# VH-VL binders against Cytochrome c-type protein SHP (shp): the designs that were tried, part 18

Target 1, 112 residues: Cytochrome c-type protein SHP (shp), of Cereibacter sphaeroides (p81238)
Amino acid sequence: GDTSPAQLIAGYEAAAGAPADAERGRALFLSTQTGGKPDTPSCTTCHGADVTRAGQTRTGKEIAPLAPSATPDRFTDSARVEKWLGRNCNSVIGRDCTPGEKADLLAWLAAQ
Short names: E, the ipSAE of ESMFold2; O, the ipSAE of OpenDDE; V2, 0.75 times the mean of E and O plus 0.25 times the DockQ between their complexes.

## First folded at step 6 (VH-VL; framework fv_rolinsatamab)

Design f60 (at its last look DockQ between E and O 0.85; V2 from the best seeds 0.00; counts 0 for: pae E 4.1 > 2)
Fold by OpenDDE, look of step 7:
Structure f60 (fold): chain C 112 residues (1-112), chain A 121 residues (1-121), chain B 107 residues (1-107)
Amino acid sequence: as target 1 above (112 residues)
Amino acid sequence: EVQLVQSGAEVKKPGSSVKVSCKASGYTFTSYYMHWVRQAPGQGLEWIGEINPKSGRTYYNQKFKDRATLTVDKSTSTAYMELSSLRSEDTAVYYCARAKYYDSSWYFDYWGQGTLVTVSS
Amino acid sequence: DIQMTQSPSSVSASVGDRVTITCKASQGISSYVAWYQQKPGKSPKLLIYAASTLQSGVPSRFSDSGSGTDFTLTISSLQPEDFATYFCQQYYRYPLTFGGGTKVEIK
């Protein structure tokens, strides 16, 4: 990959103008949202609450664990991460994530 | 009903400190960030900082990071904003404002009634 | 810091009028803008957030539009209770910043 979790987080923090808050990221990840698609009310809908374990899409396709501890190449491709966050934030929240939200999410996920 | 009730008006001398309180009720105190915003007479709004009541984590506007201190008392659901080394330019109405952790941490759905802090010699 | 330049600073209008308030960000902030109403001696009141979401209890005559750097708050038909000062706020990045305000006055 062209990047690392730490580099991505640093970039998002710079864009956000504030340090990442992993606790806030956790809260967002585990939250139930009403602004996105009805069949994806939470990040946990597909990834599960334990991100060290495999998830599953709504169509039944397996998703590798989000945690870098379980999937070492997670968050090592800048373009891929941006695409992923773009898609999933809209599906779950109903809008793009702010740089701060991206920083928070990655900070929590990278710590798992 | 969500309510944020702030302490009364303060009159302070330059160089002194002021501590404003904001008592929250009608919701789970630790489920929302508490922000502080001030408004000088006839002026716009200026963001001071935020605190996560659950963890105590704070983040400040660079302009205030050396003089402002945000704290909370979870047992009384009360947030505090202390501003030191007061100067005349700090004369303003100070507001506490609620924002959600994971949903609306960036905008404010409930505000305190405001606390006027007047700094004059 | 992101500056939010709000215009006009004041506007005189009559009941029933369409009122438009503009906010320009110093950089692209997508659609992360909130709007507030403030009456004299009172705290700001949230009107709109998160891409045209009306806060509970806010009349449908209030709406917003815009993305990137230019944002607009519209009151389709001004009511007596709408005479107040309105503020925009960006929440794209820290520090959070507000527009200078627009006072909607009786003509």
Scores: ipSAE 0.583, ipTM 0.882, lowest interface PAE 0.8, mean pLDDT 94
Fold by ESMFold2-Fast, scan of step 6:
Structure f60 (fold): chain C 112 residues (1-112), chain A 121 residues (1-121), chain B 107 residues (1-107)
Amino acid sequence: as target 1 above (112 residues)
Amino acid sequence: EVQLVQSGAEVKKPGSSVKVSCKASGYTFTSYYMHWVRQAPGQGLEWIGEINPKSGRTYYNQKFKDRATLTVDKSTSTAYMELSSLRSEDTAVYYCARAKYYDSSWYFDYWGQGTLVTVSS
Amino acid sequence: DIQMTQSPSSVSASVGDRVTITCKASQGISSYVAWYQQKPGKSPKLLIYAASTLQSGVPSRFSDSGSGTDFTLTISSLQPEDFATYFCQQYYRYPLTFGGGTKVEIK
């Protein structure tokens, strides 16, 4: 780990120019999108709606829970977080997330 | 079906406050952000701030932070913008405008009709 | 703050003309720009968002292009109802900022 959830959130807030809204992040995570890949319409497609539980990839491989309460090292590697956000935003939404969207998503996930 | 209906024009003295209302209908009020934008006569658009009607969370343009207060009444699906310590340069049409809540979109698909606030002695 | 510089400030055009309006951001905003139309005495109306997505009900003669810092709104064949002021808006970073507007006037 080169970072912490709090440091990542603060960095995205600085880039966004505003404090995160964790409730807005929750809504985005749970939303069904039509602009991305049709087989991944939501972040919940792989991670599930309960982020304290393990998810799985489209090929059936296990994904550790997103919640730091269940996976303590979550959001402590800045490169891994950027890779995850890049993949998830483009796959689910069909575009890169704004810094504000990244801040919102991490603010909600880090509190789980 | 979606409508944002604002209160009527106001004439105010310098140093007073104004409170503009924006009544929403035709959608779930707590599923969309509400923003406020003003336009001085013959001028461009200037963003004032945003409110999440579900939580009451607000964020303001620094230019207005000390004078603007955004609130909502969920029971009547009404948003309010209060601007205090009015100056002549606050003369403008004030708009409420909604933004999608779930995709963090900060562009506005529906706008109120606008409320002219005139600040004069 | 991100400055949005819009040009021209006004353009005189005839029905059937192709009209092009340019918007420049002072820093990179990816594709996070929206375009609005405002008629005299009326509220702005959303035309396009995410630098390519046409709002439902907006005629196909409206289009946009660009990414990063340079954006263009095009009206391919101007109609009588298109005489209005047009504004760009970035939503990449707070505070949200708008261009100065371009008034499309009858020649």
Scores: ipSAE 0.585, ipTM 0.851, lowest interface PAE 1.4, mean pLDDT 87
Fold by ESMFold2, look of step 7:
Structure f60 (fold): chain C 112 residues (1-112), chain A 121 residues (1-121), chain B 107 residues (1-107)
Amino acid sequence: as target 1 above (112 residues)
Amino acid sequence: EVQLVQSGAEVKKPGSSVKVSCKASGYTFTSYYMHWVRQAPGQGLEWIGEINPKSGRTYYNQKFKDRATLTVDKSTSTAYMELSSLRSEDTAVYYCARAKYYDSSWYFDYWGQGTLVTVSS
Amino acid sequence: DIQMTQSPSSVSASVGDRVTITCKASQGISSYVAWYQQKPGKSPKLLIYAASTLQSGVPSRFSDSGSGTDFTLTISSLQPEDFATYFCQQYYRYPLTFGGGTKVEIK
């Protein structure tokens, strides 16, 4: 679409005011949280720890792999990325992610 | 319990450098960001920068980026802040502070006791 | 940089009073504000973070509200141990910035 992974990450870095830390993004993705919905304590609940593989919603519907290596158009559509971030941050953490959290997550995911 | 213990007070001349240490205990040192914040006498708080203790990666407030250097020693769970080319306006209490990393929020849940750095004149 | 303008700079109050401290951001920061208490000669202490979450051990008389640019910290019934200086901090973007502080003094 309307962007590239590098441009999208740079946009979130500009909003955050600092370069992303992909290691922090990985740690957040893998973490167990208590602020969101009880049924989704982690991003890995639906996406799994291996983002090159398909995930599953709580109702059993398949989710295409998050990794661009497996789903080549990942992180090329800014609206799609904002939708994913909104769903996952609110479901898992119980709030919207900060620009820094968005930059960190995308920096890690886009490299997968 | 989480504890951050800083080195003692320093008195410095203008143009010199200071290096403040912050020894961490009670948590996994490499799993949380370490930040440095200063407070001039009777004034508010000013963020200096951060370091990822796992990788050594740093990011600085642009005001300090040419004078501040943040480092860690993972083997001793100790963070360091060095400030060079000291001026009288650098007189302040310098704090290390831990950022809550696993929530990816940048607020400081544990602070060191502070280190007073006095730059004469 | 996001400036955090804190008001008032000081307030005189009695035990039992309701105290309200305001913090204004120079641009929208959603709800990403933390609040700290600092007693003379001591380090800041985290009170509230992440969407009005009280830090462990912080009494329920402390609360905050606001989103966007306007935020408040409220102490519903001031206790003797609450006489201190209070700071807000935004954590929406770098550099991380603090308000100038509000000293709560005994009347």
Scores: ipSAE 0.331, ipTM 0.808, lowest interface PAE 4.1, mean pLDDT 89
ESMFold2 (binder alone), look of step 7: mean pLDDT 91; pTM 0.935

Design f61
Fold by ESMFold2-Fast, scan of step 6:
Structure f61 (fold): chain C 112 residues (1-112), chain A 121 residues (1-121), chain B 107 residues (1-107)
Amino acid sequence: as target 1 above (112 residues)
Amino acid sequence: EVQLVQSGAEVKKPGSSVKVSCKASGYTFTSYYMHWVRQAPGQGLEWIGEINPKSGRTYYNQKFKDRATLTVDKSTSTAYMELSSLRSEDTAVYYCARAPYYDSSWYFDYWGQGTLVTVSS
Amino acid sequence: DIQMTQSPSSVSASVGDRVTITCKASQGISSYVAWYQQKPGKSPKLLIYAASTLQSGVPSRFSDSGSGTDFTLTISSLQPEDFATYFCQQYYRYPLTFGGGTKVEIK
């Protein structure tokens, strides 16, 4: 891949102006939101609460686990990560994530 | 109802330290970030720092990093801000303010009533 | 640090007037701006966050428009209880920063 989880996290931390808080990222990932699309109220809607397990799209197609422990090349493609964050932040929350939220989410996910 | 109740006004000498408390009630203390903001009399708002009450993680405005210490006591749902090496320009009302853990942890939906700290010789 | 510049610094207005307060960020902050009202001797009160979301219990005469670098708080018909100082705040990037405030005072 063209990047690493550590490089992506460092980039978002630089943009945010602060170190990531992985626990805050966990809380965001597990949260139920009302500002986005009604059919995707949480990141867990597709990925599940246990990110070491496979998820599924709304049409039933399998999504590989988000956890690098289960999918070792996770977060090594910067374009894919940007697309994933853009799509999921807008679908779940109803807005773009801040750089701090991106840093927090990846800090928690990369440690799984 | 959500309440943040701060300790009373203090008068301090230059070079001393002050510790302000902020007791939270009406919500789960560890589900929200706590921030501290000050306001010199008749002036604007200045962010001091944040603390995650669940983990104790802190992050500070660089201006205050070497003098401010933020702590919490989870058993009493109380947040503390200690500011050391006080100078006359530290005379201000100090506020604690609550922020969501998610949905951006950086805007303040509830504020304490403020604590006036006066630094005079 | 992101600088938040508010204008005007003060405005004299009468009950029933439309009041607008502008806040300009020194760099793009998307929609990550909040607005606070502060009455003399009181703590700030959240009015609006995410540039357009009205806090529960805040009257509908308060609204915000804008994105990127330029944001405007509007009070559509000023009421006696609205005479106060108003602050914008960006929360896109640390350190969190506030505008210098706009005092809305009686004419």
Scores: ipSAE 0.454, ipTM 0.825, lowest interface PAE 2.6, mean pLDDT 87

Design f62 (at its last look DockQ between E and O 0.85; V2 from the best seeds 0.00; counts 0 for: pae E 3.7 > 2)
Fold by OpenDDE, look of step 7:
Structure f62 (fold): chain C 112 residues (1-112), chain A 120 residues (1-120), chain B 107 residues (1-107)
Amino acid sequence: as target 1 above (112 residues)
Amino acid sequence: EVQLVQSGAEVKKPGSSVKVSCKASGYTFTSYYMHWVRQAPGQGLEWIGEINPKSGRTYYNQKFKDRATLTVDKSTSTAYMELSSLRSEDTAVYYCARGYYDSSWYFDYWGQGTLVTVSS
Amino acid sequence: DIQMTQSPSSVSASVGDRVTITCKASQGISSYVAWYQQKPGKSPKLLIYAASTLQSGVPSRFSDSGSGTDFTLTISSLQPEDFATYFCQQYYRYPLTFGGGTKVEIK
């Protein structure tokens, strides 16, 4: 890949103007949202609460674990990360994630 | 119901310090960020900083990072904002405000405010 | 820092009037703006956040619009209890910043 979790987080922190908070990222990841699509009320809907385990899309397709500890190449492609954060934030939250939210989410996920 | 109850008005001399308290109730204290915002008389709102009560993580407006200290006491669900080296320009109503659960970047509940007057 | 330039600073209106308040950001902030209402001697009250989401209990006469740098709060039909000062706030990046406020006064 063209990047690393640390590099991505640093970029998002720079854009946010503040350091990431993994705990806030965790809370967001585990939260139930009402602003997105009805069938995707949470990041955990597809990825599960344990991101070291495989997830599943609403159509039944398996998703590799989000945690870099389980999927080493996670968060190593900057364009890919942006694409999927864009898609998933809109699906779950109903809007794009702020740079701070992206930083927080990745900080937590990268620590898993 | 969610409530944030702040300590009473303060009158301070320049160069001194003030510590304002904010007691939270009606929700899980450690599940939400606590922010501090001030408002000078007849003026707008100015963000001071935030604290994650669970982890103790803080982040400050650069303007206040050398003078403001945010802390919490989990056992009493109380947040504190201390501002040192007070100057007349620090005269304002100081608010604690709960960060919204999902993002914590906007504020759904506010304390009633604490007037801090700095004068010689 | 991102400056939020709010206008007008004050507006005189009557009950039933349509009131529009604008905030302009010094840079693109997508749609990450919140709006607050503040009455004299009281703390601010959250009205709208997260792309036109009304806070619980806020009347539907309040709405917002905008993306990028220009944002608008609209009160479709001003009610007696709406006379107050309104503030915008951006939460795109730190430090969090507010507009200067708009006082809605009785004409």
Scores: ipSAE 0.422, ipTM 0.842, lowest interface PAE 1.2, mean pLDDT 94
Fold by ESMFold2, look of step 7:
Structure f62 (fold): chain C 112 residues (1-112), chain A 120 residues (1-120), chain B 107 residues (1-107)
Amino acid sequence: as target 1 above (112 residues)
Amino acid sequence: EVQLVQSGAEVKKPGSSVKVSCKASGYTFTSYYMHWVRQAPGQGLEWIGEINPKSGRTYYNQKFKDRATLTVDKSTSTAYMELSSLRSEDTAVYYCARGYYDSSWYFDYWGQGTLVTVSS
Amino acid sequence: DIQMTQSPSSVSASVGDRVTITCKASQGISSYVAWYQQKPGKSPKLLIYAASTLQSGVPSRFSDSGSGTDFTLTISSLQPEDFATYFCQQYYRYPLTFGGGTKVEIK
């Protein structure tokens, strides 16, 4: 890809005006939300709580692990990351994530 | 029931410091961000900073970064805000406020407020 | 810093009136605005957050609208308990900032 995890995180931190908090990102990822689609109350609905393991779509199709430790090219393609964030934030939360939420999520995921 | 109970009113002289406490109950203290916000008499609200009670990570409004210190005591579920080098314009009600869903930056529960008066 | 300019600073209204309060951000903040109510001597209370979601226990007469830079809080039929000061808050980027407040007073 066109970027690195560090470059993506730095860009979102600059947009947010503050350094990321990976633990806040973990909490958001694991949380149950009510603003999105009823069938996706959490990022973990499809990705599971252990991001080093494969996830699953609602119809049972496999999703590659989110953790770079298991899928080394994670977070190296800016278009793919924006698409993933857009889909997950809107499906789970019912809106786009703020720059701060994006920074937090990536800071946590990229370290897994 | 979520509660945030703050320490009592303080009267301070210019140049001194104040430490306000905020005891949390009714939820898992380390799972939510704690924020501090102040309100001068008859005025609007001003964000001071935030602390992640689990990690101790802090971030401050640049206006306060050299004078404010946020800490927590996990064993007592208590957050603290210390403001040093006080001046008369620091007279305000100081609130602790809980960040909704840990990643959110709007505040669903607030302490009752602590009036800090700075006068000679 | 993102400045939130709130207007009017005060409004006199009667029970049953429709009241609107405007908040303008100094730059685009998408829809990342929350609204608070504060009664005299009390701490602020969250009314509306995340995509126009009413906080639990907030009456349906409260609503908001807007995106980008211009946001509006509406009270469709003012009740006696609604006389208070209202604040907007942006949560798009740090530092978190609030509007100056709008006091809704009985006429």
Scores: ipSAE 0.349, ipTM 0.816, lowest interface PAE 3.7, mean pLDDT 89
Fold by ESMFold2-Fast, scan of step 6:
Structure f62 (fold): chain C 112 residues (1-112), chain A 120 residues (1-120), chain B 107 residues (1-107)
Amino acid sequence: as target 1 above (112 residues)
Amino acid sequence: EVQLVQSGAEVKKPGSSVKVSCKASGYTFTSYYMHWVRQAPGQGLEWIGEINPKSGRTYYNQKFKDRATLTVDKSTSTAYMELSSLRSEDTAVYYCARGYYDSSWYFDYWGQGTLVTVSS
Amino acid sequence: DIQMTQSPSSVSASVGDRVTITCKASQGISSYVAWYQQKPGKSPKLLIYAASTLQSGVPSRFSDSGSGTDFTLTISSLQPEDFATYFCQQYYRYPLTFGGGTKVEIK
């Protein structure tokens, strides 16, 4: 698409003012949050803890695996990634993710 | 109970270095970031840097990157901040502070502080 | 670096007063501000973080509001133990930065 995982991560790192920490991104993805919607307490609610496997929307529709190893075109469309982060951060956490959180999440996910 | 216990006050000469310790207890040391913040007498708070105790990854405020070194000893749950090439302007109380890993860079627990005085 | 400007630098108040402290960021930080209380000779204590979330054990008289660049900490009915210096902190962008502090002192 119009970008790559590496380019997106670099852009978020520039906005955050610091290099990404993939381990911190993993921790955020797996965390249970109470500030967002009650039926989506974690990124794992829809995507599962194993991001190489298919997930499900709340209505039961299949979501392709989030890991680029299983879905090679993941994180190659900048507008789609921004919409995905915006919706998921607000649904799960109850607020927009910081640039640093976006960098951390993508650094972990892109390596899966 | 969560506790961060820092080493005692130090008096140093200009050009020397200081190493402050911060011993953590009451939680899993590798599950939280450790940050260092200083406060000059009568002044505000200034962020020095962060360390991930699990990986050893560090990131520094550019103002301190050439002089500050953050390390951890996982076996003793102790974090260290070393500041070299000390100047009188480095006279301050230095704090370690715990940062949550997964969603915030706010500091929920702080050490009691270590006064470092730099004078000729 | 994002500059955090607090006002006033000090305020004299009586027990029972409503105290308001303002913090302005030099650029948009959404809602990523935390507030700390510091008593003389003591370390800072976290009061509020992450979009108006009170830290466990912090009295409900403490609240915050604001988004973007303008943020306010309110103490609805000042108590004797609230005489302290208060700091805001942004965590939107590195380096993490703090306001200059507001000292709440006895009138």
Scores: ipSAE 0.575, ipTM 0.858, lowest interface PAE 1.6, mean pLDDT 87
ESMFold2 (binder alone), look of step 7: mean pLDDT 90; pTM 0.934

Design f63
Fold by ESMFold2-Fast, scan of step 6:
Structure f63 (fold): chain C 112 residues (1-112), chain A 123 residues (1-123), chain B 107 residues (1-107)
Amino acid sequence: as target 1 above (112 residues)
Amino acid sequence: EVQLVQSGAEVKKPGSSVKVSCKASGYTFTSYYMHWVRQAPGQGLEWIGEINPKSGRTYYNQKFKDRATLTVDKSTSTAYMELSSLRSEDTAVYYCARAPKYYDSSGWYFDYWGQGTLVTVSS
Amino acid sequence: DIQMTQSPSSVSASVGDRVTITCKASQGISSYVAWYQQKPGKSPKLLIYAASTLQSGVPSRFSDSGSGTDFTLTISSLQPEDFATYFCQQYYRYPLTFGGGTKVEIK
């Protein structure tokens, strides 16, 4: 693709004004949220808690693992990452993620 | 029941360092961020830095990065801020403040504050 | 750094008055603003965060509005315990920054 996990993380860090915190990204990914859609209370609802394994959409369509160790081209298409973050942040949290939250999420996921 | 209890007032000489403690109780210490903010007499609030007690990861305001050191002792649920090379303009009330991790994950707004520690730098 | 400009710096008001405090960010911060109340000699107390969520125990007379760069804290009917200094804070971008404060004092 047109980017890499490191380039995306660096861009979000620049926008946030601080280095990513991967532990905070893990905490957000695993958290249960009440501000978004009731059917998607967590990022784990579709992706599972183990991101090295395949997930499912709400309609049963298979989602490839989020972990780059299992899906090597993950986070290499900037438009796809922006769509993924936009949809998932709004569905799970009920708002757009901050640049810091995007940096944190990708820092944790990219290390998987 | 959530409480942040800070150490008592300090009077320090220019060029010395000060270490302020903040003992947390009433919640799981590693589930929240801890930040430090100061307020000079009659002035506004100024952010010093943050620490994630679970990982020990710190980040500082550029103004303070060469002089401030944030640490935690998980066994006692205590956060510390050390500020070195003190000058008269460092005279201020220093606060520890808790930030939620789960609800926002940003860790950047403060739901509970310590009572403050007055640090006076005088010769 | 994102500058938070708060106005007015002070306002004289009577019990029962509607008080409005404004806060302007030097760049877009979406809804990532928090509001604090500070009484003399005391620590700041969180009133509102995420541009509409009242902290537990905060009276419903406190409300806020705004997004992007312009934010407002409103006290719909001022009570004696509300005479204090109020601060806004952005948490969109590091370093975290506060407004200069608005002192709400008795007329």
Scores: ipSAE 0.389, ipTM 0.810, lowest interface PAE 3.0, mean pLDDT 86

Design f64
Fold by ESMFold2-Fast, scan of step 6:
Structure f64 (fold): chain C 112 residues (1-112), chain A 123 residues (1-123), chain B 107 residues (1-107)
Amino acid sequence: as target 1 above (112 residues)
Amino acid sequence: EVQLVQSGAEVKKPGSSVKVSCKASGYTFTSYYMHWVRQAPGQGLEWIGEINPKSGRTYYNQKFKDRATLTVDKSTSTAYMELSSLRSEDTAVYYCARAPKYYDSSWYYFDYWGQGTLVTVSS
Amino acid sequence: DIQMTQSPSSVSASVGDRVTITCKASQGISSYVAWYQQKPGKSPKLLIYAASTLQSGVPSRFSDSGSGTDFTLTISSLQPEDFATYFCQQYYRYPLTFGGGTKVEIK
């Protein structure tokens, strides 16, 4: 509850020096990566391609939908979002996401 | 094979505009971003801006935002950079350069470049 | 804007030499650096991206090391075709910025 999707996106845009691009965020989320862990080649590995539906961890535990339309309190806790981005970017891509990538990802996800 | 072919050299007067073209072939035009970079004689590289060919979305280096206009024609797989209010300091080789659209470790690097277009601004 | 400072601005070298070029960012850019080679009258050619990933077709004598603010391009054994100008580029933050270039020329 200490923030909102719009506030987070604005913060990442300021850090990136550019407006978010939701289409780039969609492309990143759906992409298959080779630089990270072999078992998590895409954000869709756990979350699925349809983010309005529940996902699952590699061990089969249910993950609530990422879409705010299905989970209204998504992206309202800044520490939780930073932890999620850090974990996912390093697991899937093999590195920390840039501020621009964070802005793009949240711009697409927040609109779902 | 991937090719980016730019229009020929131009000589322009101060205060005029120039429009450089970059024709892409050998790949799906809308699957990659197109950037423009210039290099003044004896100097380094300077980023002008980017365009997403699928959406037409542009973003510019603040130094050029009031004078540069980036466009694409999807039917001919051609990108354009127009620079207005030309000054002698705008004399440079202008390059189009392709960037991966997906975040394959490095989304802002330029894997293919056009051959460059020399724009000379003289009075 | 992130400033990229290259050193040296030029270096004279002989075939077989180890050549080292340094690139310093004015703030942390993680591993978001790419290196380009440019020969006179030609466009830049991508050598390395993500600080350590060699572009396909680029010889293994080219390598990069570093993270954060300090990056080093190394040519382990200079060949005749390597005489060129080299540029680093950061892609951590807009606007995208390049180093001033390092000219590797014949001794």
Scores: ipSAE 0.012, ipTM 0.695, lowest interface PAE 8.0, mean pLDDT 86

